# Miniprotein binders against q96jn8r1131to1294: the designs that were tried, part 23

Target 1, 164 residues: q96jn8r1131to1294
Amino acid sequence: TLEFLENHGKNILLSNGNRTATRVASYNQGIVVINQPLVPQLLVQVRIDFLNRQWTSSLVLGVITCAPERLNFPASACALKRAAWLLRGRGVFHNGLKICEKFGPNLDTCPEGTILGLRLDSSGGLHLHVNGVDQGVAVPDVPQPCHALVDLYGQCEQVTIVNP

## First folded at step 12 (miniprotein)

Design yh5
Fold by ESMFold2, fold request of step 13:
Structure yh5 (fold): chain B 164 residues (1-164), chain A 82 residues (1-82)
Amino acid sequence: as target 1 above (164 residues)
Amino acid sequence: SPEEIIEEIKKLIEEAIYLAMKGDKTKAVELLQKALDLVNKLGDTEFQKAVDDALKAIDKGDPWYAELILDWALELAEEKSE
């Protein structure tokens, strides 16, 4: 029931019933968004399927609070300057500004097979899960509705939505 | 014109980030130094500092953060030229 939205980055090819996203060119233009908004009982999980170690840096994970169906996505999530909270490396970013230097594990070191999850808690806090383990609150108060976002950036060339 | 200079800077930055993403730090730094020379012609001290910070990010192996810094700087420089 969870799928990547058909409005996505220009280098993305969707497959597997729109549950798999592949970046087919370059290092960028790889933003995808989950079709359902996050709600407290919903854990959105993606598995890293393919990494190309030729590139430096890896995927970005996060949420957007504007309606995603008709957005014109930038080439890279770092250019999202409105309504966006991003987890990249060990940092947390809001609208292009770093708000936390060291939150969870370094996402750039996650190998193929890693399952990354996002969910909201009852207070609107955004939680990161890594291989089923809750890493805590990355962002304390995310406005709703919001949608999970993945940027297949750099090393990350394919992710698949998986059930908890 | 300032618009032509900004477009040239943008091309240098895009190529530099691409090279940094591929692990070619030396070539990426060379291109950003060329971009800095052009930024100096604009007289934009905030952009000059952004290029310096991006160079540090590339040296630390963080081209994503370099791209973030430089995307801000380009956006601000384009707005000033209008």
Scores: ipSAE 0.836, ipTM 0.920, lowest interface PAE 0.6, mean pLDDT 93
Fold by OpenDDE base, fold request of step 13:
Structure yh5 (fold): chain B 164 residues (1-164), chain A 82 residues (1-82)
Amino acid sequence: as target 1 above (164 residues)
Amino acid sequence: SPEEIIEEIKKLIEEAIYLAMKGDKTKAVELLQKALDLVNKLGDTEFQKAVDDALKAIDKGDPWYAELILDWALELAEEKSE
């Protein structure tokens, strides 16, 4: 069963069998990691449950290749400078460096109810799914094992893991 | 000391990003300008460039990217001060 790990950002409250993450304060300290590593053909999806419009920006999706159980989470995913691939807005980042300027839809403008997914293909390519539609390879050749990461940042205050 | 200056810069950056995230670009810019003044005391041209880039990001409505830029700058500055 896919769940968020108990090791998470300081402003996160887990509920619903650890399948729902809620950021209960400020705009940051909202990083969560999904328990099972991404393996080929495993589609991990989260639904945006609630957006707080007082903030700018929105969630960050990504993967990390370090051990998530012992990770000391920074206040924001932007501080993940090692073993991290991130999707935010339309940009793709690797270890804090932008590697793609425009990819897929703008994550900052995804409305509540949007279902976002991550999936590795057989060649190690990381795919982004939006409402069930494969947006293509965001990151080629991602090292394995890796874990899906969600940063409940800015407007995004709640997400829930949903089954494909 | 450089370490003390960096800590003060860090506080200004944190507050600036917070305000930017709230949509108050004007106040965010003011705070980053104060940070820039402190950066000038460090003589760190890379850090100065980072603040300038962050200011541009704030102006464009991208505080996350500004935060990223400034996080790098702080990390590098701290390394230089060690």
Scores: ipSAE 0.888, ipTM 0.946, lowest interface PAE 0.5, mean pLDDT 96
Fold by OpenDDE base, fold request of step 13:
Structure yh5 (fold): chain B 164 residues (1-164), chain A 82 residues (1-82)
Amino acid sequence: as target 1 above (164 residues)
Amino acid sequence: SPEEIIEEIKKLIEEAIYLAMKGDKTKAVELLQKALDLVNKLGDTEFQKAVDDALKAIDKGDPWYAELILDWALELAEEKSE
């Protein structure tokens, strides 16, 4: 069963059998990691439940290749400078460096109800899914094992893991 | 001391990003300008460039990217002061 790990950002409150993450304060400290590592053809999806318009920006999606159980999460995913690939806005970042300027739809403008997914293909390519539509390969070769990461950042205050 | 200056810069940056995230671009810029003044006292041209880039990012409405830039800069500055 897919769920968020108990090791998470300081402003996160888990509920619904750890399938729902809610950021209960400020705009940051909202990183969560999904328990099962991404394996080829496993589609992991989260739904944006609530957006708080007092903030700018929105969630960050990504993967980490370090052990998530022992990770001391920074206040923001932007501080992950090792073992991390991040998708935010239309950009792709690797270890704190922008590696792609324009990929897929703008994650900052996804409305409530949007379902975002991550999936590894057989070649190690990380795919982004938006409302069930494969947007293509965001990262061509991701080391395994890796875990899906969601940073409830800015406007994004709640997400829920949903089944494909 | 450089360490004390860096700590003050760090506080200014933290508050600036918070304000930028709230949509108060003007006050965010003001605080980063104060941070820049302190950076100039350090004589750290690399950090100075980072603040300039962060200011541009905030101007473009991208405080997340500004935060990223400044996080790098702070990390490097702290290492340099040790």
Scores: ipSAE 0.889, ipTM 0.945, lowest interface PAE 0.5, mean pLDDT 96
Fold by ESMFold2, look of step 13:
Structure yh5 (fold): chain B 164 residues (1-164), chain A 82 residues (1-82)
Amino acid sequence: as target 1 above (164 residues)
Amino acid sequence: SPEEIIEEIKKLIEEAIYLAMKGDKTKAVELLQKALDLVNKLGDTEFQKAVDDALKAIDKGDPWYAELILDWALELAEEKSE
């Protein structure tokens, strides 16, 4: 069963059998990682449970290709400069560099209740799903193994892993 | 001492991003302008450009991108001072 890994950002509290992550302080230190690598046929989905509108910007989604169990996470996913592909706002970032200006919807506008998904296709392409709708290939050739990552940044204070 | 100046810049940046994240653009800009004065003392043109780009990002309501830009600039500045 999919769970958030115990190695996570310093402001995260895990609950609900480690399927719910809550940021309990500030706007950052909120990186969480799914405990199993993405494989073809696996759709990892999280629901946005709680947004705090006092903050600006919202969650970041992505994948990392280094082993996450002992990784020292930075305060914010924007500082991941190796082995990371991120979706933030409408941008796609690789190792801290924007590689696509406009992909999918603006993640900063997703309300509470939105279900966001990540999966690999048969060619190693990374797909974003929004409320069950495939947004297409964000990244064409992600190396495997990789793990799904969520940064509970800014407005996003709680997410829960849900089944497809 | 370049190292002391870089540490002051880092503190100003962290506080500025926090304030921008809370929606206080005015105070965030004030702190980044102070950081720019210190960056000018270093003579680091890449860092100067990074602060200007970060100010634009904050003005557009995108402090995450400002943080990304400035995190790069700090890493490069720290690397040069070694």
Scores: ipSAE 0.843, ipTM 0.920, lowest interface PAE 0.6, mean pLDDT 93
Fold by ESMFold2, fold request of step 13:
Structure yh5 (fold): chain B 164 residues (1-164), chain A 82 residues (1-82)
Amino acid sequence: as target 1 above (164 residues)
Amino acid sequence: SPEEIIEEIKKLIEEAIYLAMKGDKTKAVELLQKALDLVNKLGDTEFQKAVDDALKAIDKGDPWYAELILDWALELAEEKSE
């Protein structure tokens, strides 16, 4: 089944059969990774369960192409400078470089209950889904295998995998 | 030594980003200005530019982007000193 990987940020507590991730301290150290690589026809979805509006900024979504089981995650996804593509706010970032100013909705404004999804198309394009609606191709050609990542950053303190 | 100055800059940056994340822009800016004074003593113009850009990002309410900029600058500065 889809679960968050046991290797995760220092401030994460996994629960609900490792399908729920909670950041229990500070604003960072909240990187989690899905335990299976993305493949065509696999839609990885997480629901935003809890936002703490006392912090600034919110979650980051993305993929990494490094094997995640023994990777030392940085404190924040912004420090992923190799083999990473990130969706943050309205921007798309590759290895610490903004490659698109505006893609999809602003992730910093997604309320509790929003369901966010990542999938690959058959050409290796990375798609964002928001509440079941495909937002199009964020990144046109991601190397495979790649692994879905969420950084429970800032306001975002809890997410749950909702794939059955 | 340059290594001790870089470690002090790193601590100031970490505290500044934490304060910006909590919404205290005034104190975050104050700490980054102190970090800039130390960066000026290193004579590292790329790092100076990075701190200036991070200050602009914090002013716009984007501490995530400030953190991204400063993480790059710290990695480069640490690489030069080793």
Scores: ipSAE 0.851, ipTM 0.923, lowest interface PAE 0.6, mean pLDDT 93
Fold by ESMFold2, look of step 12:
Structure yh5 (fold): chain B 164 residues (1-164), chain A 82 residues (1-82)
Amino acid sequence: as target 1 above (164 residues)
Amino acid sequence: SPEEIIEEIKKLIEEAIYLAMKGDKTKAVELLQKALDLVNKLGDTEFQKAVDDALKAIDKGDPWYAELILDWALELAEEKSE
């Protein structure tokens, strides 16, 4: 059963059997991690439940290869400078450095109800899915094990893990 | 001390990013300009450039990227003072 780990950002409240994460303060401290590493047969999907347009920017999606159970998360995913691959807006970032200017749709424009998915292919390529549609390989050859991460940043105040 | 100046810069940056995230670009820019005055006291050319680049990112409506730039700069400045 896919759930968010109990180790998460300080502004997160978990509910719905740890399948829903809500940011309850400020714009940051909203990092959550899925409790199982990605494997090629596993599609991790989250639905954007609530956006607060009073903030600027939106969620970050990605993976980390550090063990997440005892990691001290930074306030924002942009500070993940080791073992991290992030999708933000249309950019792809590795350890705080932009490696791709334009991949997939602009995540900042995804409305409430959008379902975002992550999976690995058999070669370790990281795929983004948007509303069930594979957007292709965002990052080739991600080291395994890796763990799916969402930063409920800015406008994004709630996401829920949904079944594929 | 340089450590005390860096801590003050960090506080200004945190508030500036918060204000930019709320859409208050004017106040965010004012705080980053104050941070730049303190960075000038350190004589840190890389940090000066980072603040200028962060100001450009805020002007373009991208405070996430501004935060990324400034987090790098703070990490490097802390390493230099150690």
Scores: ipSAE 0.841, ipTM 0.919, lowest interface PAE 0.6, mean pLDDT 93
Fold by OpenDDE base, fold request of step 13:
Structure yh5 (fold): chain B 164 residues (1-164), chain A 82 residues (1-82)
Amino acid sequence: as target 1 above (164 residues)
Amino acid sequence: SPEEIIEEIKKLIEEAIYLAMKGDKTKAVELLQKALDLVNKLGDTEFQKAVDDALKAIDKGDPWYAELILDWALELAEEKSE
């Protein structure tokens, strides 16, 4: 069963069998990692449950290739400069460097109820899914094993893992 | 000392990003300007450029990117101070 690891950001409260993550303070310290590594054709999806409009920006999606159980999470995913690929806004980042300016829909403007998914294809390409629609390859040739990461950042206060 | 200056810069950056995330661009910029003054005392031109870029990011309404830039800058500055 897909669930968030107990090792998470300081402002995260897990519930619903660790399938729901809620950021209970401030705008940051909200990183969570999904327990099972991404393998080809496994679609991992999260739903944006609540947005708090007192903050700007929104969630960051991505994958990490380091051991998630031992990761000392920074306050924000932007500080992940090793073994990390991140999707935020319409940008794609690798180890703290922007590698793509415009990809898929703007994650900062996704409304509540939006379902976001990550999937590796047979060639190791990381795909973004939005409401079940494959947006294409965000990152080619991602090392395996890797784990899906969600940073409940800014407006995004709650997400829930949902089945495809 | 450079270490003390960097710590003060860190505090200013943290507060600036917080305010930027709340949408208070004006106050965020004010604090980053104070940080820039301290950066100038370090004589770190790369850090100076980073603050300038972060200011632009905040102006564009992208405090996350500003935070990214400043995180890099702080990391590099700390390395230089060692």
Scores: ipSAE 0.890, ipTM 0.946, lowest interface PAE 0.5, mean pLDDT 96

Design yh5
Fold by OpenDDE base, look of step 13:
Structure yh5 (fold): chain B 164 residues (1-164), chain A 82 residues (1-82)
Amino acid sequence: as target 1 above (164 residues)
Amino acid sequence: SPEEIIEEIKKLIEEAIYLAMKGDKTKAVELLQKALDLVNKLGDTEFQKAVDDALKAIDKGDPWYAELILDWALELAEEKSE
């Protein structure tokens, strides 16, 4: 089953069989990684459970190609400078560099209840899903294996892995 | 020493981003200006540009991007000081 790994950001508390991640302090230190690597046609989805509006910005989605079990997570996904593809706002980043200015809906404005998904297609393209709707390829040709990453950042204080 | 200056810059940046994330843009900018003063002591023009860019990002309401920029800058500065 899909779960968040025990190796996570310092401010994360896992619950619900490690399917729910809650950031319990500050705005950062909230990175979690899903245990199973993304394989073609596997749709991994998380639901935004709670937004704390005292903060700006919101969650970051992405994938990493390094071993997540041994990763020393930085305070924020923005510090991931290697083996990382990130979606935040409407931007796409690779190893700390912006590679796309406008993609899909603005993740910073997704309300509670929004279900966000990541899926690899047969060509290695990483797709973003929003409430079940495929937004298209965010990142083409992502190396495998890779793991889905969620940074509970800013407003986003809780997410839960949900089934498709 | 450069190392000590960088550590102080790092602290200022952390505080600035925190405040920016709280929505206190004014105070965030204030702290980054202090950081910029320290950066100038290092004579690191790349770092200086990074702070300027981060300031613009904060002004535009994008502290995450500011954090990204500054994280790069800090990393590079630390490498230079080693």
Scores: ipSAE 0.889, ipTM 0.944, lowest interface PAE 0.5, mean pLDDT 96

## First folded at step 13 (miniprotein)

Design ko14
Fold by OpenDDE base, look of step 14:
Structure ko14 (fold): chain B 164 residues (1-164), chain A 96 residues (1-96)
Amino acid sequence: as target 1 above (164 residues)
Amino acid sequence: DERERRIEEIIYRAFERSDEGELEEALELIVEAIRLAVENKDEDLLIWAIYIIANIAQELGDPELLEKVLELAEEAYERTKDPEIRWLIEYLERDR
């Protein structure tokens, strides 16, 4: 069963059998990691449950290639020093380096109810899915094992893991 | 460690400024962070800073700066043999 790990950002409250993450304070400190590592053909999906338009920006999606159980999470995914491959807005980032300027839809403008998915293909390519539609390869060769990461940042205050 | 925390904050600030389009300020910040990381012999923070300065150089579209970043990365790789620095080197070389 896919769940969020107990090791998470300081402002996160887990519920619904650890399948729902809610950021209960401020605009940051909202990183969560899914327990099972990504394996080829496994589609991991989260639904945006609630957006607070008081803030700017929104959630960050991606993967980490370090052990998530021991990770001391920074205030935002953008401050991850290493082992991070992130989708923010329309950009793709690796350890703070923008490796793609425009990819897929703008995550900052996805409405509530949007289902976002991550999937590794057989070649190690990381795919983004939006409402069931494959947006293509965001990262062509991701080191494995890796874990899906969601940063409940800015507007995004709640997400839930959903089955395909 | 207070020094480490300071360096981390500067690196993050450099990233933020670059993300906001303030590339000159970002460059000043990250250069300072690199200096401090070297002085503190903090290889992890140095590697992170190299990624950030690479990003800044990329955003500036400055080929000379990119070349300097590549040299810095190669020097760091010789010392650390860190695979993420190797990745960066390969990335920078590919885009030339």
Scores: ipSAE 0.874, ipTM 0.945, lowest interface PAE 0.5, mean pLDDT 95
Fold by ESMFold2, look of step 14:
Structure ko14 (fold): chain B 164 residues (1-164), chain A 96 residues (1-96)
Amino acid sequence: as target 1 above (164 residues)
Amino acid sequence: DERERRIEEIIYRAFERSDEGELEEALELIVEAIRLAVENKDEDLLIWAIYIIANIAQELGDPELLEKVLELAEEAYERTKDPEIRWLIEYLERDR
């Protein structure tokens, strides 16, 4: 089954058969990765369970294209130096380079209960889904294999993997 | 090591300042990080720093800076053959 990988940010507590990730301290150190690579038939979905509106920024969503099992995660996904394709706010980033200024909804304003999904299309394009609705291609040609990543940053304190 | 950790911190701070719209300060930081990464022979940090200065050059809309960034990226590619820097070169040269 889809689970969060045991290698994760130091402020994460996994529960619910490793399908729920909670950030239990601070505002960062909250990176989690899905334990299976994306394939075109796989839709990975997480629900935002809990937000703390005291912070301004919220979760980061994306993929990494390097092996996640023994990776040393930085405090924030935005500090991933390589192999990272991230959706943050309304922007799309590769290794700190903004490649799209506005894509999909503003992740910083998504409410509790929002279901965010990632999948690859047959051309290797990375799609974002929001509450079941395909937002289109965020990244046109993601190297494979890649793994879905969530950074429980700032506002975001808990997410749960949910079935499509 | 301590020098590597310091270079990483400067690169990330440059990204943060760029993200906040403080492009001149971000540029000063990333130029220093590049100098240190070259001095320390840290190709991985240099490649990341090149991504960050590429972002700053893009935000500034500065074609002279972009040309210097491309030259630096091409030199790094010749030394490393790292596909991450090849991707960046192709991205920066895409048609508009």
Scores: ipSAE 0.841, ipTM 0.927, lowest interface PAE 0.5, mean pLDDT 92

## First folded at step 14 (miniprotein)

Design kp1
Fold by OpenDDE base, look of step 16:
Structure kp1 (fold): chain B 164 residues (1-164), chain A 96 residues (1-96)
Amino acid sequence: as target 1 above (164 residues)
Amino acid sequence: DEKERKIEEIIYRAFELSDEGELEEALELIVEAIRLAVENKDEELLVWAIYIIANIAQQLGDPELLEKVLELAEEAYELTKDPEIKWLIEYLEKDK
């Protein structure tokens, strides 16, 4: 069963069998990691449940290639020092380096109800899915094992893991 | 650990500035962070800082700076053998 790990950002409360993450304070400290590592053909999806429009930025989605159980989470995913591959806005970042300027839809403008998915293909490419539609390869060769990460940042105040 | 925390803050601030388009100020900060990381022999922060300066250099579109970053990365790899640096080297070489 896919769940969020108990090791999470300080402003996160987990519910619904750890399948729902809610940021209950401020605009940051909202990183969560999904328990099972991504393996080829496993589609991991989260639904944006609630947005607070007082901010302009929204959630960050990506993967980490370090052990998530022992990770000390920074206030935002953008401050991850290493082992991070992130989708923010329309950009793809690796450890703070923008490796793609325009990819997929703008995550900052995805409305409530949007279902975002991550999937590894057989070649190690990381795919983004949006409402069930494969947006293509965001990262061509992701080190494995890796875990899906969601940063409930800015507007995004709640997400829920959903089955395909 | 206070030094480490300060270096981390500088690196992140450099990233923020670069994200805001303040590339020159970002560059100044990240260069300082790199110096501090080297002085403190903090390999983890050095690796991170190198990624950030690479990002800044990439945004600046400065080929000379990019070359310097590549050289720095190569030196860092010899020191740390960090696979993340190896990845960066390969990335920078492909972007040439």
Scores: ipSAE 0.904, ipTM 0.957, lowest interface PAE 0.4, mean pLDDT 95
Fold by ESMFold2, look of step 16:
Structure kp1 (fold): chain B 164 residues (1-164), chain A 96 residues (1-96)
Amino acid sequence: as target 1 above (164 residues)
Amino acid sequence: DEKERKIEEIIYRAFELSDEGELEEALELIVEAIRLAVENKDEELLVWAIYIIANIAQQLGDPELLEKVLELAEEAYELTKDPEIKWLIEYLEKDK
């Protein structure tokens, strides 16, 4: 069963059988990782449960291609120095390099209740889903194995893993 | 390592400045961070710093700077053999 990994950002509290992550302090230190790598048949989905609109930026969604169990997470996903492919705002980033200016919706404006999904296609392309609708390929050739990551940054204070 | 932590903070600050549109200030900081990473022989931070200066150079749209970044990445690849730098070189060469 899909759960958030016990190794996570220090401001995260896991609940609901480790399927819900809450950032309980500050605006950062909120990285969580799904406990199973992505495979072509797997759609990982999280629902945005709570937003605090006092912040201007919101969650970051993406994958890491290194083993997450012993990773020392930085305060923000944008400070991941390697092996990271991130969706932030409207952009796609690899290790801090913006590789796509506009992909999918602006994550900073997604409301509470939005269901965000990640999956790999048969070619290793990383797809974003929004409320069940495939937004296309964000990253065309992600190294495998890779692991889905959510950074409960800024506005985003709680997400829950939901089944497809 | 206190030196390593400080270099890491400078690299991230350069990224933040670039994200805010302060590209000239970001460039000055990342150049300093690269110098420090080389002096400290920190290969991982050097690789990351090269990603960040590549990001800054793209935003500036300066073809001469992009050529210098590619040369730096090629030198770093010979030094480190890090596959992350190889990926970056291929990315920068696409559509040049």
Scores: ipSAE 0.849, ipTM 0.932, lowest interface PAE 0.5, mean pLDDT 92
Fold by OpenDDE base, look of step 14:
Structure kp1 (fold): chain B 164 residues (1-164), chain A 96 residues (1-96)
Amino acid sequence: as target 1 above (164 residues)
Amino acid sequence: DEKERKIEEIIYRAFELSDEGELEEALELIVEAIRLAVENKDEELLVWAIYIIANIAQQLGDPELLEKVLELAEEAYELTKDPEIKWLIEYLEKDK
């Protein structure tokens, strides 16, 4: 069963069998990690449940290649020092280095109800899915094992893991 | 660790500035962070800082600076043998 790990950002409250993450304070400290590592042909999806328009920016989506149970989460995914591959806005980042300027839809403007998915292909390419539509390879040749990460940042205050 | 925290904050601030388009100021900060990381023998922060300066150099589009970053990364790899630095070296060489 897919669920968020108990090791999470300080402002996160888990519910619904740890399948729902809610950021209950401020605009940051909202990182969560999904328990099961990504494997080829496994589609992991989260739904944006609630947006708070008083903030700017929105969720960051990606993967980490370090052990999530031991990770000391920074206030923002962008401050992850290593082992991070992140989708923010339309950009793709690796440890703070922008490796792609324009990819897929702008995550900062996805409305409530949007379902975002991550999937590894057989070549190790990380795909982004938006409402069931494959947006293509965001990150080629991602090291494995890796875990899906969601940073409930800015506007994004709640997400829920949903089945395909 | 107080020094570690300080260096981390500088690195992240450099990233933020670069994200805002303040590339020259970001460059000044990240260079300082690299100096401090080396002085403090903090290999983890050094690796991170090299990624950030690579990001800044990439945005500046300065080929001379990019070459210097590559040289820095190579030196850091000799010191740390960090696979993430190896990745960066390969990335920078491919992106030329």
Scores: ipSAE 0.902, ipTM 0.956, lowest interface PAE 0.4, mean pLDDT 95
Fold by ESMFold2, look of step 14:
Structure kp1 (fold): chain B 164 residues (1-164), chain A 96 residues (1-96)
Amino acid sequence: as target 1 above (164 residues)
Amino acid sequence: DEKERKIEEIIYRAFELSDEGELEEALELIVEAIRLAVENKDEELLVWAIYIIANIAQQLGDPELLEKVLELAEEAYELTKDPEIKWLIEYLEKDK
């Protein structure tokens, strides 16, 4: 029973039993967090439901390693000052430092219907899945506990949690 | 705190400039943000600013600048003992 936390970006409206997040204004303030920490057996998947191609950039995926329930979210995930490991475009970032130039597909070009997944492997490596296909290890050793995060940024206006 | 918000805005602006490829302008801003964070005794913003100057230095590919950033990170670690700075030091040492 994965759900988005009630603590989320200011432009988010939760629906569908808190399994669907919609950004209802602007291009940012769209951070949502999954209500359970990642564990090695857990695959968190979201489907891109709705894109607005007016914007150039799209969603950001990742994890935070601090407690999300009372966190004050910035307007963009890229402004998280600490405890953040993010996949954006083709890059991987830690607290604003690009640690990998090119990993997986370009998230800015993923179409509606794309299913994106995050999981930890047994070594604490963070894996990205795209339409059921493991893209490999984005981050080799993520501190635990960590929570999956989606920033409905730019093009991305709606995502829904789906079962593996 | 108005000073904290202003410093935070400068740091993020430097990140945006670096993301756009305006590395020299980004460097100028982040150096000022570091100075302000130290003056204001804001350890959390100092740590984040050091991440951002590391990002800029990495993109510039300047070994001497990267070494100066590592030295700065080491000094900040002695001041703050923040595990985020320790991670960054280890990252920069591997990258070197």
Scores: ipSAE 0.863, ipTM 0.938, lowest interface PAE 0.5, mean pLDDT 92

